VH-VL binders against C2 domain-containing protein 3 (C2CD3). Designs and how they scored, part 4

Target 1, 169 residues: C2 domain-containing protein 3 (C2CD3), of Homo sapiens (Human) (q4ac94r1171to1339)
Amino acid sequence: SSGLLDVGLRYRRSPRTAEGVLAARTVSISVQIIRACGLQAAAKALAEREPALQFSATVGVNASVTTHLSFLPQGEQRRTHPVACSFCPEFSHHVEFTCNLVTQHCSGEACFLAELLEFAEVIFAVYHENTKSASDIISIESCKEYLLGVVKVPTKELLIKRSGITGWY
Short names: E, the ipSAE of ESMFold2; O, the ipSAE of OpenDDE; V2, 0.75 times the mean of E and O plus 0.25 times the DockQ between their complexes.

## First folded at step 2 (VH-VL)

Design a22 (framework fv_levilimab)
Fold by ESMFold2-Fast, scan of step 2:
Structure a22 (fold): chain C 169 residues (1-169), chain A 123 residues (1-123), chain B 111 residues (1-111)
Amino acid sequence: as target 1 above (169 residues)
Amino acid sequence: QVQLVQSGGGLVQPGGSLRLSCAASGFTFSDYYMSWVRQAPGKGLEWVSGIYSGGYTHYGDSVKGRFTISRDNAKNTVYLQLNSLRAEDTAMYYCARDLEYSWGDLYEYFDYWGQGTLVTVSS
Amino acid sequence: DIQLTQSPSSVSVSVGERVTIDCKSSQSVLDSSNNYLNWYQQKPGQAPQLLIYYASTRESGVPDRFSGSGSGTDFTLTISSLQAEDAAVYYCQQYYSTPWTFGQGTKLEIK
């Protein structure tokens, strides 16, 4: 397995003026989720774990992906829109996380963002969105999500590669 | 005033070892990524290695497995251990102040350089 | 790795003349509206000194006659009215991705 998600990560900071004055004390961490492929095995495994699901795994899945930066609160997660009935969904999803250059660690000490990125990761969780009841009839009150898989990408290269991190994970 | 003062170096036989030191003053050393850049006599500049404040390191392909960069933040010093030296390693070695680690990419260039330490590898 | 190619490799000019040194990158070094391309001056027997960063921003203390321009893959260092003290080797350097790489250098001699 050479990877499930085609992603890109970049570190962006506001450019300095000619006088060397920093315009902002924040940076943007850019996350792109381009596509997923090879979801057949995950769909089969999901159907085996969730015997109440009566949908056919051979039709494809309604995939969505959540993005979580390991050093940010879980409430700051982002999610793609679902892509219907596909084992190789194309998301073309782009989000930016605005982060302070200086954050406070859980120990109460000030931590610099660059230090956090040395040991942090981006966590992608891939879900199937199922709107069908046990009778396979759609109900607006019956939308459920099911985990297909998790992909973790280390962030330590973001400070030393302006091209960022890109590829299948 | 920012200063980088280098020491170490000298003449060594192929296969030998040397340790270069670069003592920093005039700034908060632990806030900066530090790098080593070398220059063979009459030739251009080649980046050798860099080290984050927390100790994470990067190396150029020509020196991977032979050179080790390290730092002592309490002593404001960065080191380069040269092992398995070859004639091709003969160069002036410069330490340089690199990006500001603690603030995340304030400056992405080598703004202060040490005076250089000559390493000659010859039989 | 990103390869930087400078031209010319050497040039000889007179005091008061204008000179341009080109640096071509094998791939774009543009990100977030910044070109991660720096210029250094190395006088004989001395360590390199930063002249310009972000392709066009002069370092503090660098004379106005030095200017940088360009974007993406093609960059130029211009010295508008040469002085005798400008005799040096000039290097471009990219900070877009590791390994950090330098151009081969341009030797500027003054007649």
Scores: ipSAE 0.006, ipTM 0.573, lowest interface PAE 9.2, mean pLDDT 81

Design b01 (framework fv_libivirumab; at its last look DockQ between E and O 0.05; V2 from the best seeds 0.00; counts 0 for: pae E 15.7 > 2, placed apart)
Fold by ESMFold2-Fast, scan of step 2:
Structure b01 (fold): chain C 169 residues (1-169), chain A 121 residues (1-121), chain B 112 residues (1-112)
Amino acid sequence: as target 1 above (169 residues)
Amino acid sequence: QVQLVESGGGVVRPGRSLRLSCAASGFTFSSYGINWVRQAPGKGLEWVAIIWYDGSNKYYRDSVKGRFTISRDDSKNTLYLQMNSLRTEDTAVYYCARDSYYGWSYYFDYWGLGTTVTVSS
Amino acid sequence: DIVMTQSPLSLSVTPGEPASISCRSSQSLLHSNGYNYLDWYLQKPGHSPQLLIYLGSNRASGVPDRFSGSGSGTEYTLKISRVEAEDVGVYYCMQALQTPWTFGQGTKLEIK
């Protein structure tokens, strides 16, 4: 939906090797997640299907946001820390995605990434996290996450606009 | 760029204590859970402890429970491991490693350079 | 604890030849969300471990495409399509399904 997340995206080129293990030209895509808003409506809708969330729908959700670039593997996604008990959480979260521009099949690295960004999206997924206390272990089984919403931001203007893409989505 | 730098290692006798530090830079430290992983000389990797991004959850390997304490100081972007009642079996290089998922651990995306702890009589 | 077993524990390859390392877990690492909670790390001589593959099959940033991970449940494989001198080191699999997070014994890759 529109107006769920206040985000910012910027493109930054770095000609140096990211970690010094591979000789490569890299670029950084900067993603800022400032805040979410209007989560009470999403939580209430979800609580109609999930009785365990009725308390959170009245008091506040434990919200976190994942960021996924559509042209990168799922495991390259990033996640904010959760903000406890809030319908308008402020994340003040900033991450950079380092992308390797070189490929065997392209005419050059700048052409390759520019072509990808023309059709790509930054995908934000907003979750409520409901974790259970475990005596001696952390397990993925003890964590339950509930999807509150998804925001998709096209990247086609990212290389064109030096100031980047900013606003509510 | 993301960097993790460990310090505080040394040579001590059994029963003594050491405090390891891991100085973080290049990322928002308070948003990430961080692990300690050790490696005994000539041996494989062994997970030691984790602290969640907000310090609310701490978990330890059974053999170090009650002896080691993990903590963090977000104002200094620093992770600590207080090691008490050290045993010869604790001899290892100690690495701090950043959790990809604020403490839930999908994978360790960045590792420090390591600091050496030697416990000998 | 979940036990991770690697095979072989050592292998020597001629540069340009492929290499394959297996990792077996004592219980399934496939979660109901569809992800396999298994990661691969490389420790080059004298260096810290570095992430190669996460969640079964995803290459970490900066990792060459000659590295690939596959498998599901209890059986996983790391493949290097053409080994280069820079690939020497010890490879570890790790399960990330539950604490304590556990590593395999390590597989030492050497050049002939």
Scores: ipSAE 0.090, ipTM 0.606, lowest interface PAE 4.9, mean pLDDT 82
Fold by OpenDDE, look of step 3:
Structure b01 (fold): chain C 169 residues (1-169), chain A 121 residues (1-121), chain B 112 residues (1-112)
Amino acid sequence: as target 1 above (169 residues)
Amino acid sequence: QVQLVESGGGVVRPGRSLRLSCAASGFTFSSYGINWVRQAPGKGLEWVAIIWYDGSNKYYRDSVKGRFTISRDDSKNTLYLQMNSLRTEDTAVYYCARDSYYGWSYYFDYWGLGTTVTVSS
Amino acid sequence: DIVMTQSPLSLSVTPGEPASISCRSSQSLLHSNGYNYLDWYLQKPGHSPQLLIYLGSNRASGVPDRFSGSGSGTEYTLKISRVEAEDVGVYYCMQALQTPWTFGQGTKLEIK
């Protein structure tokens, strides 16, 4: 009902340099947000509860996608640029999350990233931004966002698949 | 509890060699990077070297490159600093400090008591 | 190398009064991940250094709440809301952005 999101996840080692110690201590989780489809159904469902979305549910939503790794702080969340007036937005967005190879996140002692990835997930949330792009919506309120759907992709396969994880979710 | 205990300090003449040790206990030694930090008499702190948790990487301050070698023996939970061609400016208290990670952070959360190295003619 | 500059280099404070130490970096310590890679350490007389603040504003475990860190980019501040006798020592800022890790000169805090 919330549509589908086409994404790709890859595990990459960061280059180790003498000057870039942060990179040397980390790996990169590469996330590709390619496109979404079927967002009209989600918009229509929301419009039943929120009349302000009636117009967008008909003509197209202004979609953006947030991405977060479950074991990282909430402040590390990333967001795509919005794609205006579409139920099938093409984002073609790439984001990389730098992850420490060793962290004390789990037990108070050093925890390896592989241990975290075994149980972690990448969380995608698709939002509609109610902007002045709709002729009938004159709201003084700052850009109100509406959640269209959430996708969670387990990261465990990144430990074994060199090609990464790809597909529609 | 986490403990780091340095040893091997002493008085040596310029050009001589000295090997410092840092004995670790109370944590999984092989899971942590370890640093050497030194402090000259009456002076501030100066980072010297770091070794990765798996020994895969080592970095040094420029003034000690080619002269000092950091190493570790995980079977003994011990960090080492081989200091060759010692200079008077190497005179300092040498601390070992654990390199810890919380999320994105890097910091030295535990320090040893230090061992004194004096280089004088 | 990133140069760290502290001010003042010495500070005499009456117990119960606040204290403030500044730390400047020659380049921004704000990483693209949004965090500032600046730590504060305290070395009490006759003791080893101990961690006070990491990533600019996070108190280390066991550090009293009278200590606070703030700042971003190239300017940072360590504040002690009410100085106590046990706070005497030398305070150091350190950048943890890139090697070599570099410390400020240190700020000696004394009690009046």
Scores: ipSAE 0.015, ipTM 0.587, lowest interface PAE 7.5, mean pLDDT 87
Fold by ESMFold2, look of step 3:
Structure b01 (fold): chain C 169 residues (1-169), chain A 121 residues (1-121), chain B 112 residues (1-112)
Amino acid sequence: as target 1 above (169 residues)
Amino acid sequence: QVQLVESGGGVVRPGRSLRLSCAASGFTFSSYGINWVRQAPGKGLEWVAIIWYDGSNKYYRDSVKGRFTISRDDSKNTLYLQMNSLRTEDTAVYYCARDSYYGWSYYFDYWGLGTTVTVSS
Amino acid sequence: DIVMTQSPLSLSVTPGEPASISCRSSQSLLHSNGYNYLDWYLQKPGHSPQLLIYLGSNRASGVPDRFSGSGSGTEYTLKISRVEAEDVGVYYCMQALQTPWTFGQGTKLEIK
């Protein structure tokens, strides 16, 4: 009923020595967006208040997923290509986020990436892109996207699990 | 799926040279640092050298510094250890080991099968 | 160099009984970020070493739950809650705080 998203998270660093314990090298956080399910229930619930979703809630949504790390600026988000007309889309999408080992908080303090990951989240937003024309000839609405749901996955286990984090959320 | 295969070991007299190779497959070689770790017969493990993923930094155990040179050829997915002025105490099985950083530890997550170097007069 | 000292250097254990291996470092392996930079490896007879425990207490993928790591600072312990025949081999601790990376001298675990 609430919808689920199947994802994977991993990261990797460059090697370091004793003098490079606080290496200035970047870290890649790999995010895989595999698939979703349960989107019909979400679309129907939203369509009770959003009439533009009525058709898509019946036949299938054009789903795409944005991915954002909570400690990075919103402009660093990434988006999948949409998967047309489905309530259980398969995305099979892979993105990489490049992060500095030592990173600033909004307060300007430098900190280790590990400290940020302790409390951070990967934020997934699932959208429907409504590409079907409205019934009116003079429709003001063009292609518009609608938020179906948000999934947040904590990153703290990434600090200790070398295989990464996978599963349904 | 990740595989490391060492080669180039042999029996040589003191003062001679050998070059060890480590062929990597099943991962993006150019994104990883790799180590050499050795084990003398009947003895424990001893770290020898590391090279960074981009080749920018190389570090050696003091007992081999100036005699051994670690290098990599990313076009061939191959790590090398050039061992000059070999001594009897260099006799060991030599492993290549992929460096992996997950959290804040360097640990060796994949190891080769080893290649044997015997330095005997 | 950080010197790693293991104890005991060998032990014989009846199958099903617990075992404990200690590792002591010549200086603290606890980094200011809160992690202990101490790893454990097992080398089974005739095999390459394999990672068991990283950052003091985290099991590597595929390592049975009967293995656990604990400790902080300069003293660390690997425990096997119920020793099985497949656990035979030499156990090494390694500090991952500073180069050169250094191993303990090894602890040989045997059955009987």
Scores: ipSAE 0.000, ipTM 0.465, lowest interface PAE 15.7, mean pLDDT 79
ESMFold2 (binder alone), look of step 3: mean pLDDT 92; pTM 0.946

Design b02 (framework fv_libivirumab; at its last look DockQ between E and O 0.02; V2 from the best seeds 0.00; counts 0 for: pae E 16.1 > 2, grease 21.2 > 18.9, SAP .4964 > .496, placed apart)
Fold by ESMFold2, look of step 3:
Structure b02 (fold): chain C 169 residues (1-169), chain A 121 residues (1-121), chain B 112 residues (1-112)
Amino acid sequence: as target 1 above (169 residues)
Amino acid sequence: QVQLVESGGGVVRPGRSLRLSCAASGFTFSDYGINWVRQAPGKGLEWVAIISYDGSYKYYRDSVKGRFTISRDDSKNTLYLQMNSLRTEDTAVYYCARGYDFLTGYYFDYWGLGTTVTVSS
Amino acid sequence: DIVMTQSPLSLSVTPGEPASISCRSSQSLLYSNGYNYLDWYLQKPGHSPQLLIYLGSYRASGVPDRFSGSGSGTEYTLKISRVEAEDVGVYYCMQGTHWPYTFGQGTKLEIK
């Protein structure tokens, strides 16, 4: 797709607390969703198959971004507020995922977080949202969101680069 | 710079008619649904009506249905409210308000200055 | 019509202190897309209303961070972390989930 997403990822260990050793077992993965641009091309491509998007593809989309760590359950995903009528939305959204340094996999085996980060990804999904329609209210018709694009950023760079990962994707 | 300016208010007797205008500038008028909201003297806000961006959908609160007609002229960037069979309870300041959602008119991100309608004998 | 009930209806606040305004709806404002269509507006004395908060918790452009919205379903709260003299006016909640759109009765905020 033609759109771009400006994001930042950072990793840090939780400081030790008065509670002691157990508090030192956590790590924070900080995700920043700063802004996007170039969403018109994605909207126009989607509008070829989705007539409801013709107007938004011309004027601007109501963009929001979901964030998901691939090794966490999908119920742990987070979502930005929507930004109305723009092809270059500014989100300025921050998400922190607090992870145990040692965790138990679905197989029952203990696993260090570093082993998960080696193969994991942060997955960003950019949607256009019809926040509300008078037709939906009158007809009890469901509102719909439309996927504009997906960006996947590997987390393995967090093991190498202590300053984190930033930039356009 | 988004701007909405209402006009056409005045003092009339019950049963008479008035037409309000809302002149829009600083945005593409034909891309937005526009609302009328009113405020009786010393009272709170009351939503009145909406017209969709293309004029194909209009919706009114029950107390004005059949008496008021919302319309738009995109060549003049102007919203209208034709108010017939006016009653004393229609006395209010009338605002036009731009809705973010071009069809439903949810949420009102820009408001005009208001025009005063007084209906009294 | 959905009834929106605000409390308190009047509030006097010492500058620098927090304030909280409650809004309850007669039905859930949760729409099928997962959002709560609840706005907050401020009408300063002699002015038109201005949007503060939309979708329950998002600040409109130019609104200071000391304003925050929270809640879901039928109960919503507007908080001002540190009231300033410029915050004087009448605060309205409005629901956008159900036709017709309806406002609360308003909460007048004054400085002590």
Scores: ipSAE 0.000, ipTM 0.494, lowest interface PAE 16.5, mean pLDDT 80
Fold by ESMFold2-Fast, scan of step 2:
Structure b02 (fold): chain C 169 residues (1-169), chain A 121 residues (1-121), chain B 112 residues (1-112)
Amino acid sequence: as target 1 above (169 residues)
Amino acid sequence: QVQLVESGGGVVRPGRSLRLSCAASGFTFSDYGINWVRQAPGKGLEWVAIISYDGSYKYYRDSVKGRFTISRDDSKNTLYLQMNSLRTEDTAVYYCARGYDFLTGYYFDYWGLGTTVTVSS
Amino acid sequence: DIVMTQSPLSLSVTPGEPASISCRSSQSLLYSNGYNYLDWYLQKPGHSPQLLIYLGSYRASGVPDRFSGSGSGTEYTLKISRVEAEDVGVYYCMQGTHWPYTFGQGTKLEIK
């Protein structure tokens, strides 16, 4: 109720051998995007910012969510399928990011993932995709995305809460 | 409506510093990632740096890392590039370019007019 | 770094005739979200670059329908169905899959 996005995050050790010199392990950051709610205000704001879209903010939005980890390469971003015509879209989306326990600091030195998670965050970008429905695939060139909102979830608590973090953000 | 205007270019000797500015208007500046792209005389385009919508994420090409700092002041709708320890190979026209994606600064839908930086001895 | 290679490097076209420019990437530009992270930009003489095509095949706002982009993975093509005098300039492809973002070397289009 107090947040726009219902998510779950979990940190787990993986049996896969990590690249690098400090540890022979990897970890996974598990991300679940359950639903978004209360998108009416964001839809109204978007309609005012982008009048050329000529869409009705009273019907709903075609929402999708992109997940990004602040310390991973761009190529590891993940996006949900869009949910058409809703202010409370249900995504039921799960993704896992496999991370090396040893990664390179900005200085070029190897460092533990735990040090990065102290200051890192998982970023959820909620977009309106200008898509009418799955049947409208014919008009692919008309598909554009417009930012509705951003949700940031700090990863610091994942280091001390093995059961993970869940709730509205 | 959407405009980006660069300034701050000039002629300097190697080892000196310059600060470039990019003034944005006609859109909600704080919703976009912004890039710096340069072009040496008679050469192609070369990406330099990106700053995310809120300034929390910054990425640089290796040749400028540690010498250049990208920053933004959303209260002034202005992007900056602080260029230290300039080298002759930094001579170029510098463009700021708006990124559609607010985090990664991809793709570049609007470009500024460019400002010229000449580093010569 | 991902290397972008364009061909041809120069092209002369009679007005009204078609033109085609190829762009190859050293690695696949097909992202985990299903998009091909390749753009095409045009730089007219003395002007700033302008976006023509983004995400492989989508036309930017205001770009005439005579421009089209196609391809996936490592092979991309920009086509102009009928070249006009205002299309003169240097065309660049760019990949957005990984940092640093990298451009092709450019293709100069001239009228015969």
Scores: ipSAE 0.005, ipTM 0.570, lowest interface PAE 10.9, mean pLDDT 79
Fold by OpenDDE, look of step 3:
Structure b02 (fold): chain C 169 residues (1-169), chain A 121 residues (1-121), chain B 112 residues (1-112)
Amino acid sequence: as target 1 above (169 residues)
Amino acid sequence: QVQLVESGGGVVRPGRSLRLSCAASGFTFSDYGINWVRQAPGKGLEWVAIISYDGSYKYYRDSVKGRFTISRDDSKNTLYLQMNSLRTEDTAVYYCARGYDFLTGYYFDYWGLGTTVTVSS
Amino acid sequence: DIVMTQSPLSLSVTPGEPASISCRSSQSLLYSNGYNYLDWYLQKPGHSPQLLIYLGSYRASGVPDRFSGSGSGTEYTLKISRVEAEDVGVYYCMQGTHWPYTFGQGTKLEIK
């Protein structure tokens, strides 16, 4: 697997309401998924094992990206819209994850978000989507998603960098 | 820029034949499924036929099955619709529409200006 | 064939006000891959149709953010947050889940 994903991560504090500090129990992690490149190599590699990807590996993949914070439930996973027929898709996608400042994630004890972020990561998974092919009418097996690659970005720098984390991964 | 230009429309009597063409430019024609969609005068849109990117799959609405044939010539970047045994109910503006999905013609992101077919006795 | 039913069939809206169009399918449009193949098209007077929304909720390139699509299964909605004069035309929903592809009757939007 090869390719790069251009992303941005920012830590945003929730605005204080008139009710004071008690209302600020959550923060937002802002994630930007800007673009990907070099997905052809990944597609070709997969095509060696999956003949159904031979054509896509040549002309372009239908790419989407899932985003997940490692300390959040799986149900909080988000997905970009698909960008069709491109090895260099531009997503320009923005998503925010609401995070509790205090959670019980750590062994039943109160755990602060800062502690979680120190060891957490944002997980990006790039998929080739088969939105709908002509063959889908005759075979449901053609409706598959193929994992092109995974990017994991540590969140620890969000604790020290106000500007956030940006770059190609 | 992506462009689709329909031609071949005209006035014919019932039972006659017409061949519509759709000339494509501004994109890799062979990578896309293409549709024909028609619109009767003062009526809504009606999907007619689709051909996959490689021409291996063709689908038609029931009312045109056996009468219409969709085809493509990738060397000419042209889509065709051979219409035989035309009926009065086939009277419409015929649009070619590109499917954004390259395997099929799903969701039509570009449309031609249309060509008018009139079937009247 | 899948029957697509739009409501209302006509809508008169004051500029700046919101608009909402419903589209109902006779069968679920949710495909096995988890997507709903429901599109929204706009045909402006004297023009060819143009794509607004695909896969239920994704805006096509160049479509203003005042347009939004939502829904799943058999119920879908197109919303315009602030109608503008340029939004006048006939709106069509189309399902691409089942063969043959089928359109709604169309909803004519005009300005008061």
Scores: ipSAE 0.022, ipTM 0.610, lowest interface PAE 6.8, mean pLDDT 86
ESMFold2 (binder alone), look of step 3: mean pLDDT 92; pTM 0.947
ESMFold2, look of step 5: ipSAE 0.000; ipTM 0.472
ESMFold2 (binder alone), look of step 5: mean pLDDT 93; pTM 0.950
OpenDDE, look of step 5: ipSAE 0.000; ipTM 0.567

Design b03 (framework fv_libivirumab)
Fold by ESMFold2-Fast, scan of step 2:
Structure b03 (fold): chain C 169 residues (1-169), chain A 121 residues (1-121), chain B 112 residues (1-112)
Amino acid sequence: as target 1 above (169 residues)
Amino acid sequence: QVQLVESGGGVVRPGRSLRLSCAASGFTFSSYAINWVRQAPGKGLEWVAIISYDGSNKYYRDSVKGRFTISRDDSKNTLYLQMNSLRTEDTAVYYCAREWGSYLDYYMDVWGLGTTVTVSS
Amino acid sequence: DIVMTQSPLSLSVTPGEPASISCRSSQSLLHSYGYNYLDWYLQKPGHSPQLLIYLGSNRASGVPDRFSGSGSGTEYTLKISRVEAEDVGVYYCMQALQTPYTFGQGTKLEIK
């Protein structure tokens, strides 16, 4: 099975010493969302779970992805530009997360980067968006956003792989 | 890091025009809906307008419909409010506010500092 | 338009004491999927509004546990378990069920 999203993750800056890696106070992680596949199948599965939902070709149909690092607050979540929900839509999205580990992003004392990433994940939430244009009123009923799926990518190998983590998830 | 900064406010006579700007930084501007919210001196908050992430949908409060136009330039990470036929009732501090959306969750999580518009004699 | 009504319009509280603010909507803000589209904002003197509570009861990032939101349908309440000097300002409820988004008239919280 190939997964839903073709993604890439890379640690942007890596100190040369083991002590420097473990004691790093700033995490800079590059996240690339290249493309998705199987979004129409995921949308059909959602419609089967919610019998009242219908997808219309006459309204705008787009897909977007939110990225969340499990060790960062919800407010640090990022979202791709919406793209047409085709067979294999290409996002070509690149975003960087820079986090100061001695602040609210770390519990107490300075976090060790390797220890933090051992149990962390990058969480991708994939959405299908329908927008009804030319309405006099915007309501939750007219601007629909549906969660198609959640993709989780472990970060435990991020510091081990020089080229980062790449592939379908 | 994530910031919205308004500008373009000033003092004008009734019937004149002003264009407000809201400069965004620290996030992917093109992925978010943005609101304009105003506050008259000593009064409460009043929602003015919203523009969708792609700019295709725009909604206004009735009292400004036909006079105000909301727009965005994603290449400059900037939101605009073109205010025509200004009235004394439009006197207020104008804030831009980012609307966070995730599935069915919608709320204004980041607000600018505001820019003051005074419409008087 | 949905009309939002707050009560009381002003509160004067001794530090450490609780405070409670009510918000009523002219129609139900409960969506069929179980979400209540009511948010609470705080505007400190000379500052921009800041989000406190979204979807009726969810605390925004960085908001202390002493703040809580409750209610459903047309009746909502914001509670502060132990008021601190930093909590001074005007509190607004807002419905986000449909445009135009509408705010309550505001509740001013002052310290005795």
Scores: ipSAE 0.000, ipTM 0.489, lowest interface PAE 16.1, mean pLDDT 77

